# Ledger of designs, part 9: VH-VL binders against b0r0t1r1705to1887

Target 1, 183 residues: b0r0t1r1705to1887
Amino acid sequence: RLRVLADVSGSMYRFNGVDGRLERSMEAVCMVMEALESYEHKFKYDITGHSGDGFDIELVRCDKVPKNNKERLKVLKTMHAHSQFCMSGDYTLEGTEHAIRELAHEEADEHFVIVLSDANLERYGISPDRFARVLTSNPQVNAFAIFIGSLGDQADRLQKTLPAGRSFVAMDTKEIPQILQQI

## First folded at step 1 (VH-VL)

Design t5 (framework fv_teclistamab)
Fold by ESMFold2-Fast, scan of step 1:
Structure t5 (fold): chain C 183 residues (1-183), chain A 122 residues (1-122), chain B 108 residues (1-108)
Amino acid sequence: as target 1 above (183 residues)
Amino acid sequence: QLQLQESGPGLVKPSETLSLTCTVSGGSISSGSYYWGWIRQPPGKGLEWIGSIYYSGSTYYNPSLKSRVTISVDTSKNQFSLKLSSVTAADTAVYYCARHEYDYVWGSFDYWGQGTLVTVSS
Amino acid sequence: SYVLTQPPSVSVAPGQTARITCGGNNIGSKSVHWYQQPPGQAPVVVVYYDSDRPSGIPERFSGSNSGNTATLTISRVEAGDEAVYYCQVWDSYSDHVVFGGGTKLTVL
């Protein structure tokens, strides 16, 4: 069982002009959908958005995964619209904890939570140590973070600060399928 | 400096609607990444959050009070208001308005009004 | 519904260290804020985001948050620190600002 979390908060839209965070996040979600399409027979997955409005905003359901570009575009349009019209904040830490808790209650051989996040956690007021504690909060759930960005030294510092094996840095969204295979 | 001040009737009858207004001075209600909220405290008891609003009108309400609560904002008057319907004696409390930051993570309530006692009695 | 548990009271002599705990399931994954409420006054934030202090709050006030327990530590306690202290988190699961029940600090 696998759940992917994406940030669809209002800050994603409001600051997209500064660093392209919403655009990069949408590209990452697209890459995840494409990568998992090849393995949907082995992995039951969903994609959930989080924001101040909640952390179970439905982007992809386990029983209705996108099969083509038209369906993937619909998911991306939902992400964009939610971020554009949402005035609430980021719930990365709390959303991750919720996903871990929810999946731990489901019956499966293995449980995975993958958090798609901006590489600059500290700008969002999120301590790398605190995030690491959340990712490892339940030994029965394998929670990983994939940081998406083109931050150079910032991405490198994050990768060195967070626990090995629980976080990955994707400088380019094209690296996402390779990272997913390592999980 | 930023100041918040509650105003409204101090006495409300059971079954009626409790109405309070918070006036913000020394700063704009529409500046920055701030939500404006209401917290109450029954005499001798703890703090209970009622809800919060962003200047755009986006709201969060305490789930236990959601069916009775409406918070609204008037940007032109630099005010926000609370309406709590169908009150009972259990709603007797000091009501505070306060501000909290919400940009990336839910922030602390950094500025508070002095509080106003509302008694629900016949 | 998420619950924060605080001891009802803590007593210390002037100059001693007071420790006020806030228990919550996986609270270390949340940001904890601490408020001081002197008798008859509005609350004042003394520690926010687990361990940061607002301008004007003495260094005697500090905080930590790990696992299932957050702690407010007040060193070299003074008579003026006598108040009820509340911890607070945002619970995203229920979209709820949750306060602890409060701890009355008595300076003897």
Scores: ipSAE 0.000, ipTM 0.465, lowest interface PAE 16.5, mean pLDDT 79

Design t6 (framework fv_teclistamab)
Fold by ESMFold2-Fast, scan of step 1:
Structure t6 (fold): chain C 183 residues (1-183), chain A 123 residues (1-123), chain B 108 residues (1-108)
Amino acid sequence: as target 1 above (183 residues)
Amino acid sequence: QLQLQESGPGLVKPSETLSLTCTVSGGSISSGDYYWGWIRQPPGKGLEWIGSIYYSGSTYYNPSLKSRVTISVDTSKNQFSLKLSSVTAADTAVYYCARGDYDILTGYSFDYWGQGTLVTVSS
Amino acid sequence: SYVLTQPPSVSVAPGQTARITCGGNNIGSKSVHWYQQPPGQAPVVVVYDDSDRPSGIPERFSGSNSGNTATLTISRVEAGDEAVYYCQVWDSSSDHYVFGGGTKLTVL
C-alpha cells in the first residue's frame, strides 16, 4: 500500500514562473503514475495533495488509478487548477503524519508513504528534525521523502538530518522511477 | 484519564531474566500513534531509556541493552511487557513504563508515566 | 552514542530565575524535552519540543534551544519547584532516546 503526497498550494502556481516548481511537481507525479502502472497487481496506491485549504486533497484514488495518458493528464490538470485557485499554505508535516496514521490501519503486507517536496522546507518553517520525526513516527509505515530540484546546501542538511535511506534527491524528475525501485 | 501501572517481582537473582508488565487503563494501547516504553533509574542516578514498542509489535531498543532486551505487547489485555535477560547488580533500578507521543504537536516526549517499580538484583 | 550534558546542581532563591542547561553537539537541530522529577515521584514533562508547555504547567516554565545548548528557564521560582530536571532528545542516527544526567534544583 502506497500514498504519495504532493504540494498543490497557491505558491506552487504563483512562483512557477520563477523556478518551475509546479511544472516539476506535475512531472514528478506523472513519473510516479507511469512507474506504478507496471506494478498494479503489487501496489495499491493513491495520490493526495496539500495546500492552505488542507492536506487530504484527492488526486488519485486507489480504486480509480489512471490507465492511460488521457487519465494522467486529467490528474495533472486537477493539480494545476488546485494550485491556481487555492490559498498558499503548507501542510507537509500534517499531511505526512495523517498519511502515516491512516495507512497504518489499512490491511496490507507493507505500507509506504512518499512525500514529494522541494528541498526548501525551511522556507515554510519546517525544521529538518521535525520532518525526520514525522517520517519515522510509525515503524509499520515506510515513509520517504523525494526532494526534487535540490538547492545544494539545503539538500545536504536534509540528508544529514533524515534517517539513512529515508530521503532521496532527484536533480531531475527522470530519476524518480529509479528512486522508486530503491524504495 | 490515562493511567499506567508497572507490576512484577521486586527481587531477581543474578543471571536470571527480569520480567515486568505495564497495564494501561483509561485508554487503548492500539489507538493513536504512540510508542509504549520502558525507562529505568538506578538508585541515586539518572534516567535511562530501555526500549519502546508500537502496538503492532515493532520495537526500538537502546543499543547498549539490545542484546538482552525484549519488549512485547498484548493488545487484548491492554498491556506491554519487558524482559531483560542475564541480569546483574547493575540492573538494580526503579523501572518505569511510559507513553511516548510521536504526534508532531507534542514531539517524541514521554507524556504519561507509571509510578515506577523497584527491582533489586540480589541473591 | 549521542550524549547530553547537564550541570549536577543549580541553587536559586525564591522568586529568582533558575536556568538549567543541556549541552549536546548540534542540539539546536534536535527537539528537546524537559522533565521534572520531584523526590520519590515519577517524572513529569514540563516543556516539550524545545519551548511548548503541556496543559497544567505554569507559564513560569519556558525553554529554548539553539547551537550546542538547550536551556530550561524557571522564572519566579517557588519552593515546590525543587526537583531533579532532565533534558531528553530523540537521536535519529541511532534510533534512541537520550537523557541528560539530571540537574538538582535547590530553592534556598
Scores: ipSAE 0.000, ipTM 0.461, lowest interface PAE 17.9, mean pLDDT 79

Design t7 (framework fv_teclistamab)
Fold by ESMFold2-Fast, scan of step 1:
Structure t7 (fold): chain C 183 residues (1-183), chain A 123 residues (1-123), chain B 108 residues (1-108)
Amino acid sequence: as target 1 above (183 residues)
Amino acid sequence: QLQLQESGPGLVKPSETLSLTCTVSGGSISSGSYYWGWIRQPPGKGLEWIGSIYYSGSTYYNPSLKSRVTISVDTSKNQFSLKLSSVTAADTAVYYCARQDSYGYDYYYMDVWGQGTLVTVSS
Amino acid sequence: SYVLTQPPSVSVAPGQTARITCGGNNIGSKSVHWYQQPPGQAPVVVVYDDSDRPSGIPERFSGSNSGNTATLTISRVEAGDEAVYYCQVWDSSSDHVVFGGGTKLTVL
């Protein structure tokens, strides 16, 4: 059982022209959907978003997984529209905790939570130590963070603080399929 | 179970404003990724979409009706409302409220409908 | 303005298969939804996003969508399937919910 969590807040849309954060996030979500298409027999998955409005925003449902490019494009359009019209805010910590708690109650051989992030947790008052505690809060759920497109001090510092094997850095979205296989 | 119920006057005079309210029960109007819409059906004719609203107040209106339509939402009462101004006999129809699933730009469909209320425009 | 075209009526014998078409320019690139409206009742969604069925809708109802035509297929038709059926899309260029004109299914 797998849940992927993505940022769909208003800041993703507003600052996309500065650093491409929405575009990179959409590319990452697309890569995840493409990679998991080959493993549908092994993983039942969903993708949820977080924003200032909350942390349970439906992007991909377990019972309606995209099967072609047309359906994947619909997911990306939803992500773009949500970030354009919804409130700014960061629910990464709360969304991750909720995902871990919810999946722990489902029957499956293995449980996975993957958080897609640009490593700017401190901007929202989230300490790396607190994030580390949340990622390891339930031994029955394997929670990981994938930091995308941030090659600065923030990503390096965060990776050193998180438990070994629980965080990965993708210099670009092309690396995501390889990281998913490593998990 | 989620239920939608239309209410408002069944008779409106020409040139006046048609006003209807939809009460949502069994679920919150502010939860999930849903729009809330109005659809009408003149006697013996097909379905015509009027417009839809998100709980934040963001709206989409049928271009043919846009100059006369206002849809509003009251999250504290779990209701949304339709006002259609300057009515004529052509606005006589059964008016439905519905919940609209918004999974993607082109994935908008009405998954839960009210029973409908007939509004007659006559003197 | 985007237009969906449906035949006004379709007749079928009990136990046979009914096919109701919905025509639109490049409709295969859009998601098509289908509603059943029995006489005197509110519409009920029977197929959404081209081919998915809501909980409680019999597997006899199925949908397809390709090119310029979407089709609602009702196999092993029953008298209780008599209704007007509407197709629907979202037109992104005008931010508009578009309904077809409706097809009356008569079970002979």
Scores: ipSAE 0.000, ipTM 0.506, lowest interface PAE 14.7, mean pLDDT 81

Design t8 (framework fv_teclistamab)
Fold by ESMFold2-Fast, scan of step 1:
Structure t8 (fold): chain C 183 residues (1-183), chain A 121 residues (1-121), chain B 108 residues (1-108)
Amino acid sequence: as target 1 above (183 residues)
Amino acid sequence: QLQLQESGPGLVKPSETLSLTCTVSGGSISSGGYYWGWIRQPPGKGLEWIGSIYHSGSTYYNPSLKSRVTISVDTSKNQFSLKLSSVTAADTAVYYCARVSDEYFGYFDLWGQGTLVTVSS
Amino acid sequence: SYVLTQPPSVSVAPGQTARITCGGNNIGSKSVHWYQQPPGQAPVVVVYYDSDRPSGIPERFSGSNSGNTATLTISRVEAGDEAVYYCQVWDSSSDYVVFGGGTKLTVL
């Protein structure tokens, strides 16, 4: 069982022109959906967003997975609309904890949580140490972070502060399928 | 300013269900990413955590109370509630509601004044 | 289940330093929070995440946490510091909040 978390906050929309964060996040979500399409017979997955409005915004339901480009585009349009019209805020830590807790209650051989995040956690007031504690909070759930980095030095520092094997850096969203295969 | 206020019957009969509500005023229960919790304190004794809830309905419960406890949230009324079933004299305590800072694993940064619930015939 | 141990009481003269301990197996790997409960009142947090202090709490309050013992230190103690003090952790392995038994601080 697998849950992916993505940021759909208002800051994603408003600052997209500065660093492309919404477009990069949407590309990452698209890559995840495409990569998991070949494994839908093996495990269930969903994708949940977080924003100033909360951390349980449904993007993909495990019982209603996108099966073609038209359905994947609908997910991306929902993600864009949420960021455009929702309150600003970051619930990365809360969303990760919630995902870990909820998945632990479901029956499955293995449980995975994957957090898609910007490499600049400090911009959101998140210390790497706090994030590390969250990722390892439940030994029955395998939680990982995939950082979509814009600055190599920031990504390197962050990866060094997180638990070994729990974080990956993608400088290009095209690296996401490869990272998912290693998890 | 944000305030929490407990309400509910001060007297509950043995074997019945204890029901309390916490009203949040001065802010929204669904904003800021906070969990909301219940803590109790029997007269002259220490603090015991009962459970915590997020506005989505996600809960954490004290294992020793889990079979008897239900916490729920009503975001439209800006309230969250505690139900504790099959009460006995051991459940006599001051019950506090509180806000959990820094997600569900954080500290309790804002407390209600507490309400005494006595379990007696 | 995880257990936090506090001394039942600590006595100190005004102006002296009070030290309240919170013992737990490998507690230094956990984050410890401290609450002050004055007589007849709800608890208030005085130190969180081992050593951080909320706005409005005097600098006389400080905390530390290492090994098997966390400590709340109150320097230049005042009569108004009389209260029961509780330590608290989140036990991630069992997903629940653990409180210590409380320490009554008496200012002589």
Scores: ipSAE 0.000, ipTM 0.471, lowest interface PAE 15.8, mean pLDDT 80

Design t9 (framework fv_teclistamab)
Fold by ESMFold2-Fast, scan of step 1:
Structure t9 (fold): chain C 183 residues (1-183), chain A 124 residues (1-124), chain B 108 residues (1-108)
Amino acid sequence: as target 1 above (183 residues)
Amino acid sequence: QLQLQESGPGLVKPSETLSLTCTVSGGSISSGSYYWGWIRQPPGKGLEWIGSIYYSGSTYYNPSLKSRVTISVDTSKNQFSLKLSSVTAADTAVYYCAREGDYYDSSGYPFDYWGQGTLVTVSS
Amino acid sequence: SYVLTQPPSVSVAPGQTARITCGGNNIGSKSVHWYQQPPGQAPVVVVYYDSDRPSGIPERFSGSNSGNTATLTISRVEAGDEAVYYCQVWDSSSDHVVFGGGTKLTVL
């Protein structure tokens, strides 16, 4: 069982013109959906968003995963619209904790939580040590962070600070399917 | 200056439902990344967690109390409430409401603000 | 169900160091929070996430957590430190906030 968390906050839309963060996040979510289509026999998955409005924003349901490009585009349009019209805020830590708590109750051989992040945790007042504790808070759930973007210095520092095997760096969204295979 | 205050009857008869409300002032229940919880303490005994709620309505309950407990939130009144059904003398305790979690702010810790506590006695 | 074990009492003289233990199976893999409850008052967090201190808590309060034991250490103990101290974890296997039984610190 697998849950992916994505940032759909207002800052994603407002600063997209500066560094393309919403565009890159949408591209990453698209790659995740395409990659998991190849592994539908292994993973029952959903995708949820977090924003200033909360951390349980439904993007993809386990029982209604996108099967073609039209359905995937619908998910991306929802992500864009939410980011455009919602309040700014980051619930990365709380969203991760909630996902871990919720999935631990479900029947499955293994449980996975994957957090998609731009590696700029300090911008949101999140310490790497607290993030590490949240990722490792339940031994029954395998929680991982995938840091996306060309933020070399920040991503490198975070990967060294977080527990071994719990974080991955994807400088390009094309690397996401390979990382998912390793998990 | 966040403050929490419990309110509700101090006496409840056996077999009835214990109902308490926590009023939050100096901050919003729907702002920030916090759970809001209930903890009780029987006279001369230790702390026992009852349950916690997020402003969206997501709840976690103590497994030993889950069949009898309901926690709800009213964001328009900035309050959250506890209902504990089918009470017995064993439910006599001081009941505290508290804020739990704080993964968003740099000074966060799980139960960082507590109400003063309210004694509820289960007796005829 | 997960259980945290604390000694019921610890006695120290003023100026000495008090050590309060919290035992739990593989507790070192969990985050431990410590609360001070003075007589007749609501609890106050004194150490959180194993070893961090909230603003306003004196430096003489510290914590550690490894293996099967977490420890709250209070150096240079003062009479005002008399209280019952509770450890607390989140047990994700049962989605349960677990408190220890409490340790009464007596300063004599």
Scores: ipSAE 0.000, ipTM 0.463, lowest interface PAE 15.8, mean pLDDT 79

## First folded at step 4 (VH-VL)

Design a1 (framework fv_ifabotuzumab)
Fold by ESMFold2-Fast, scan of step 4:
Structure a1 (fold): chain C 183 residues (1-183), chain A 122 residues (1-122), chain B 107 residues (1-107)
Amino acid sequence: as target 1 above (183 residues)
Amino acid sequence: QVQLVQSGAEVKKPGASVKVSCKASGYTFTDYYMNWVRQAPGQGLEWMGDINPNSGKTNYDEKFQGRVTMTRDTSISTAYMELSRLRSDDTAVYYCASEGHYGYDDYAMDYWGQGTTVTVSS
Amino acid sequence: DIQMTQSPSFLSASVGDRVTITCRASQSISSYLAWYQQKPEKAPKRLIYAASTLQSGVPSRFSGSGSGTEFTLTISSLQPEDFATYYCQQYYSYPLTFGQGTKLEIK
């Protein structure tokens, strides 16, 4: 069982012109959907978003996963619209804790939570140590972070803070399938 | 009603070890981290470490690394803090404290034990 | 490690006074700050968490403010039961650290 969390807050839309954060996030979500297509027999997955409105925004349901490019595009359009019309806010910590607690109660051989982030947690006032603590909060759930974008000082600090094997850095969204294979 | 009840006062010689217990009741023991904090006579509060009672994973302050061991027994909802190679400056009141229950960012210490006095004397 | 520094270390005041205690972090801790009250020979009691969220059951005369590196605890009208030692504590980064404490005594 697998849940992927993505940032769909208003800041993703409003600052996309500055650093392409929404575009890169949408590319990452697309790559995740395409990668999981080859593992349909192993994983039942969903994708949820977080924003200033909350941390349970439905992007992909376990019972209605995209089957083709048209359906994947519909998911990306929903992600874009939420970002465009939602309040700015970051629920990364709350959304991750909720996902871990919720999945821990579901029947499955293994549970996975994957958090997609730009590695700029301190910009949003998020403590790297608190994030590390949340990712390791339940031994029955394998939680990972995939940081998308340039390594920079913040990404280096996060890799040193997070437990070995629980964080990955994707310089390019095309690296996401390889990272998922390692998980 | 949440309660944390600690073991009684201890007197130890330098070089010995002490193990303090903290029994939790009134909540799901495995859902919230347990912290250990000490206070030397006339001094301030000093964080020693915490433990995730579900996984057993611990975080220690570097000052105590190698001398402190935090464990728990989920069958009796009890946390333990053992400090080895005791010195006279380990004389202090030792507290257990559970993190808060009021949401996702309530990681500060909400419920405190009554404290255990540990005296290290030659 | 993040160093927490309180000001003042000692404060003398009278019942009815408005008192403020400041806490400074050596680096930004966002809003991950709690305030505790400790009376002699007793365990600390949490007053405030998340810099400004008042604990249920704590009198409304207590308030907290600040973010980043500068934080303040205010008691708007001091009462006899408020004479105690106050501590700030950051929970942004390991190791968790406390301020040195502010002892509030009767003038």
Scores: ipSAE 0.012, ipTM 0.624, lowest interface PAE 8.3, mean pLDDT 82

Design a10 (framework fv_ifabotuzumab)
Fold by ESMFold2-Fast, scan of step 4:
Structure a10 (fold): chain C 183 residues (1-183), chain A 122 residues (1-122), chain B 107 residues (1-107)
Amino acid sequence: as target 1 above (183 residues)
Amino acid sequence: QVQLVQSGAEVKKPGASVKVSCKASGYTFTDYYMNWVRQAPGQGLEWMGDINPNSGYTNYDEKFQGRVTMTRDTSISTAYMELSRLRSDDTAVYYCASEGHYGYDSYAMDYWGQGTTVTVSS
Amino acid sequence: DIQMTQSPSFLSASVGDRVTITCRASQSISSYLAWYQQKPEKAPKRLIYAASTLQSGVPSRFSGSGSGTEFTLTISSLQPEDFATYYCQQYYSYPLTFGQGTKLEIK
């Protein structure tokens, strides 16, 4: 069982022109859907978003996984529309805690939570230590973070703070399928 | 109501170890991190570490690393802090304090025990 | 480690006065700051978390503000029961660190 959490907050849309954060997030979600298509019978997955409107926004359902590029594009359009019209707010920590708690109660051989996050956590007021703590909060759930983009001046802190094997950095969204293979 | 009850005062000789207990009631023990904070006579508050009661994961201040051990027993909702190789400057009141569970609230200390006085004297 | 510098270390004021305590972090801690009140021989009590969120049951005369590196605790109209030592605490990064404390005495 696998849940992917993505940022669909208003800041993703409003600052996309500055650094392309929404476009990178959408590309990352697309790569996840493409990578998991070959493993549908091994992984039952869903994708949820977090924003100022909440932390359980439905993007992909386990029972209605996109089967082709047209269906994947519909998911990306939903991400774009949500970030464009929602209030600003970041629920990365709350959304991750919720996903871990919810999945721990479901019947499955293994449970995975993957958080897609901007590499610059300080921009969003997210503490690396708090993030590390949330990712390891339940030993029954394997929670991972995939940081997209350059870590900048906080790269050293993130690498030292997050547990080995629980975090990955994708400088380019094209690296995501390889990272998923390691998970 | 939420309550944290700590063990009684201890008098120890230099080089000994002390183990302080903190029994929680009124909430789900495994849902909230437990912190340990000490205060030497006339001094300020000093964070020692915390423990996730669900997983057993611990974080310690490097100043106490190698001398402090934090554990818990979920069957009796009790957290423990053991400090070894005691010195006279370990004389302090030791507090346990629980956190809230989500977001910003989860990392600030919400409820505090009454404190345990530990006196280290030769 | 993140150093928390609190000022003033000592404050004497009269009932009804507006008092302000400042806390400075050596690096940005966003809004991961809490304020505690400690009365003599008692455990600390949390007043504020997330820099500005008032704890349930704490009188509205207490307020917190700030973000990043500069934070302020304000008591708008001091009462006799406010005699205490006040501490700020960052919980952005391990190890968690406290300010040195501000002792408030009511004349």
Scores: ipSAE 0.224, ipTM 0.702, lowest interface PAE 4.7, mean pLDDT 81

Design a11 (framework fv_ifabotuzumab)
Fold by ESMFold2-Fast, scan of step 4:
Structure a11 (fold): chain C 183 residues (1-183), chain A 122 residues (1-122), chain B 107 residues (1-107)
Amino acid sequence: as target 1 above (183 residues)
Amino acid sequence: QVQLVQSGAEVKKPGASVKVSCKASGYTFTDYYMNWVRQAPGQGLEWMGDINPYSGYTNYDEKFQGRVTMTRDTSISTAYMELSRLRSDDTAVYYCASEGHYGYDSYAMDYWGQGTTVTVSS
Amino acid sequence: DIQMTQSPSFLSASVGDRVTITCRASQSISSYLAWYQQKPEKAPKRLIYAASTLQSGVPSRFSGSGSGTEFTLTISSLQPEDFATYYCQQYYSYPLTFGQGTKLEIK
């Protein structure tokens, strides 16, 4: 069982013109959906967003996953619209903790949580140590972070801080399918 | 009502080990981290480490690394802190402190034990 | 390690006074700061967490403010039971660290 968390806050839309953060996030989510389609018989997945409006914004339901480009585009349009019309806020830590707790109660052979995040956690006021603590909060749930690097980010700094094997860096969203195979 | 009850005072000689217990009641023991904090006579508070009671994962201050061991027994809702190779400057009151039940904001120390006085003297 | 420095280390005040205690972190800790009160021979009691959130049951004369590296605890009208030692504590990064304490004494 697998849950993916993505940032759909208002700052994603407002600052997209500066560094393409919303566009990069949407591309990452698209890559995740495409990669998991190859493993549809092995993984039951959903995708949720977080923003100033909360941490359980539904993007993909596990009982209604996108099966073609038209359906994937609909998910991306929902991400874009939500970011455009919502308040700024970050629920990365709370959303991750909630996902881990909720999945631990579901019946499955293995549980996975994947957090899609910017490499600059401090920009959102998030401590790397506190994030590491949340990711390892339940030994029955395999929680991972995939950091989508910005130009100039020192993402290796984060990999040294987070527990071994719990973080990955994607300098380009095209690297996401390869990272998912390692998980 | 939430309560943390610690073991009684200890008097030890230099080089000995001490193991302090902290029994929790009034909440789900495995829900929140347990911290250990000490205070030498007339001095301030010093964080020693914490333990996730659910997983057993620990974090220690480097000053105590190699001498401190934190464990727990979930069947009796009790956390333990063992400090070895005691020195005179380990004389202090040792506190356990739970982070409460306020979600991610609970990382601050909400509930405290009464303290255990450990005296190291020859 | 993040060093927490309190100012002043001690102060004398009278009942009814407005008292402010400052806490400075050696690097940004966002809002991951708590304030504790400790009376002689007793365990500390948490007053404030997340820099400005008042603990349930703590009198409204206590307030916290700040973010990043500078934080303030304010007691708007000092009462006799407020004479104690106050500590700030960061929980942003390991190891967790406390300020050296501020002893508030009656004038």
Scores: ipSAE 0.250, ipTM 0.707, lowest interface PAE 4.3, mean pLDDT 81

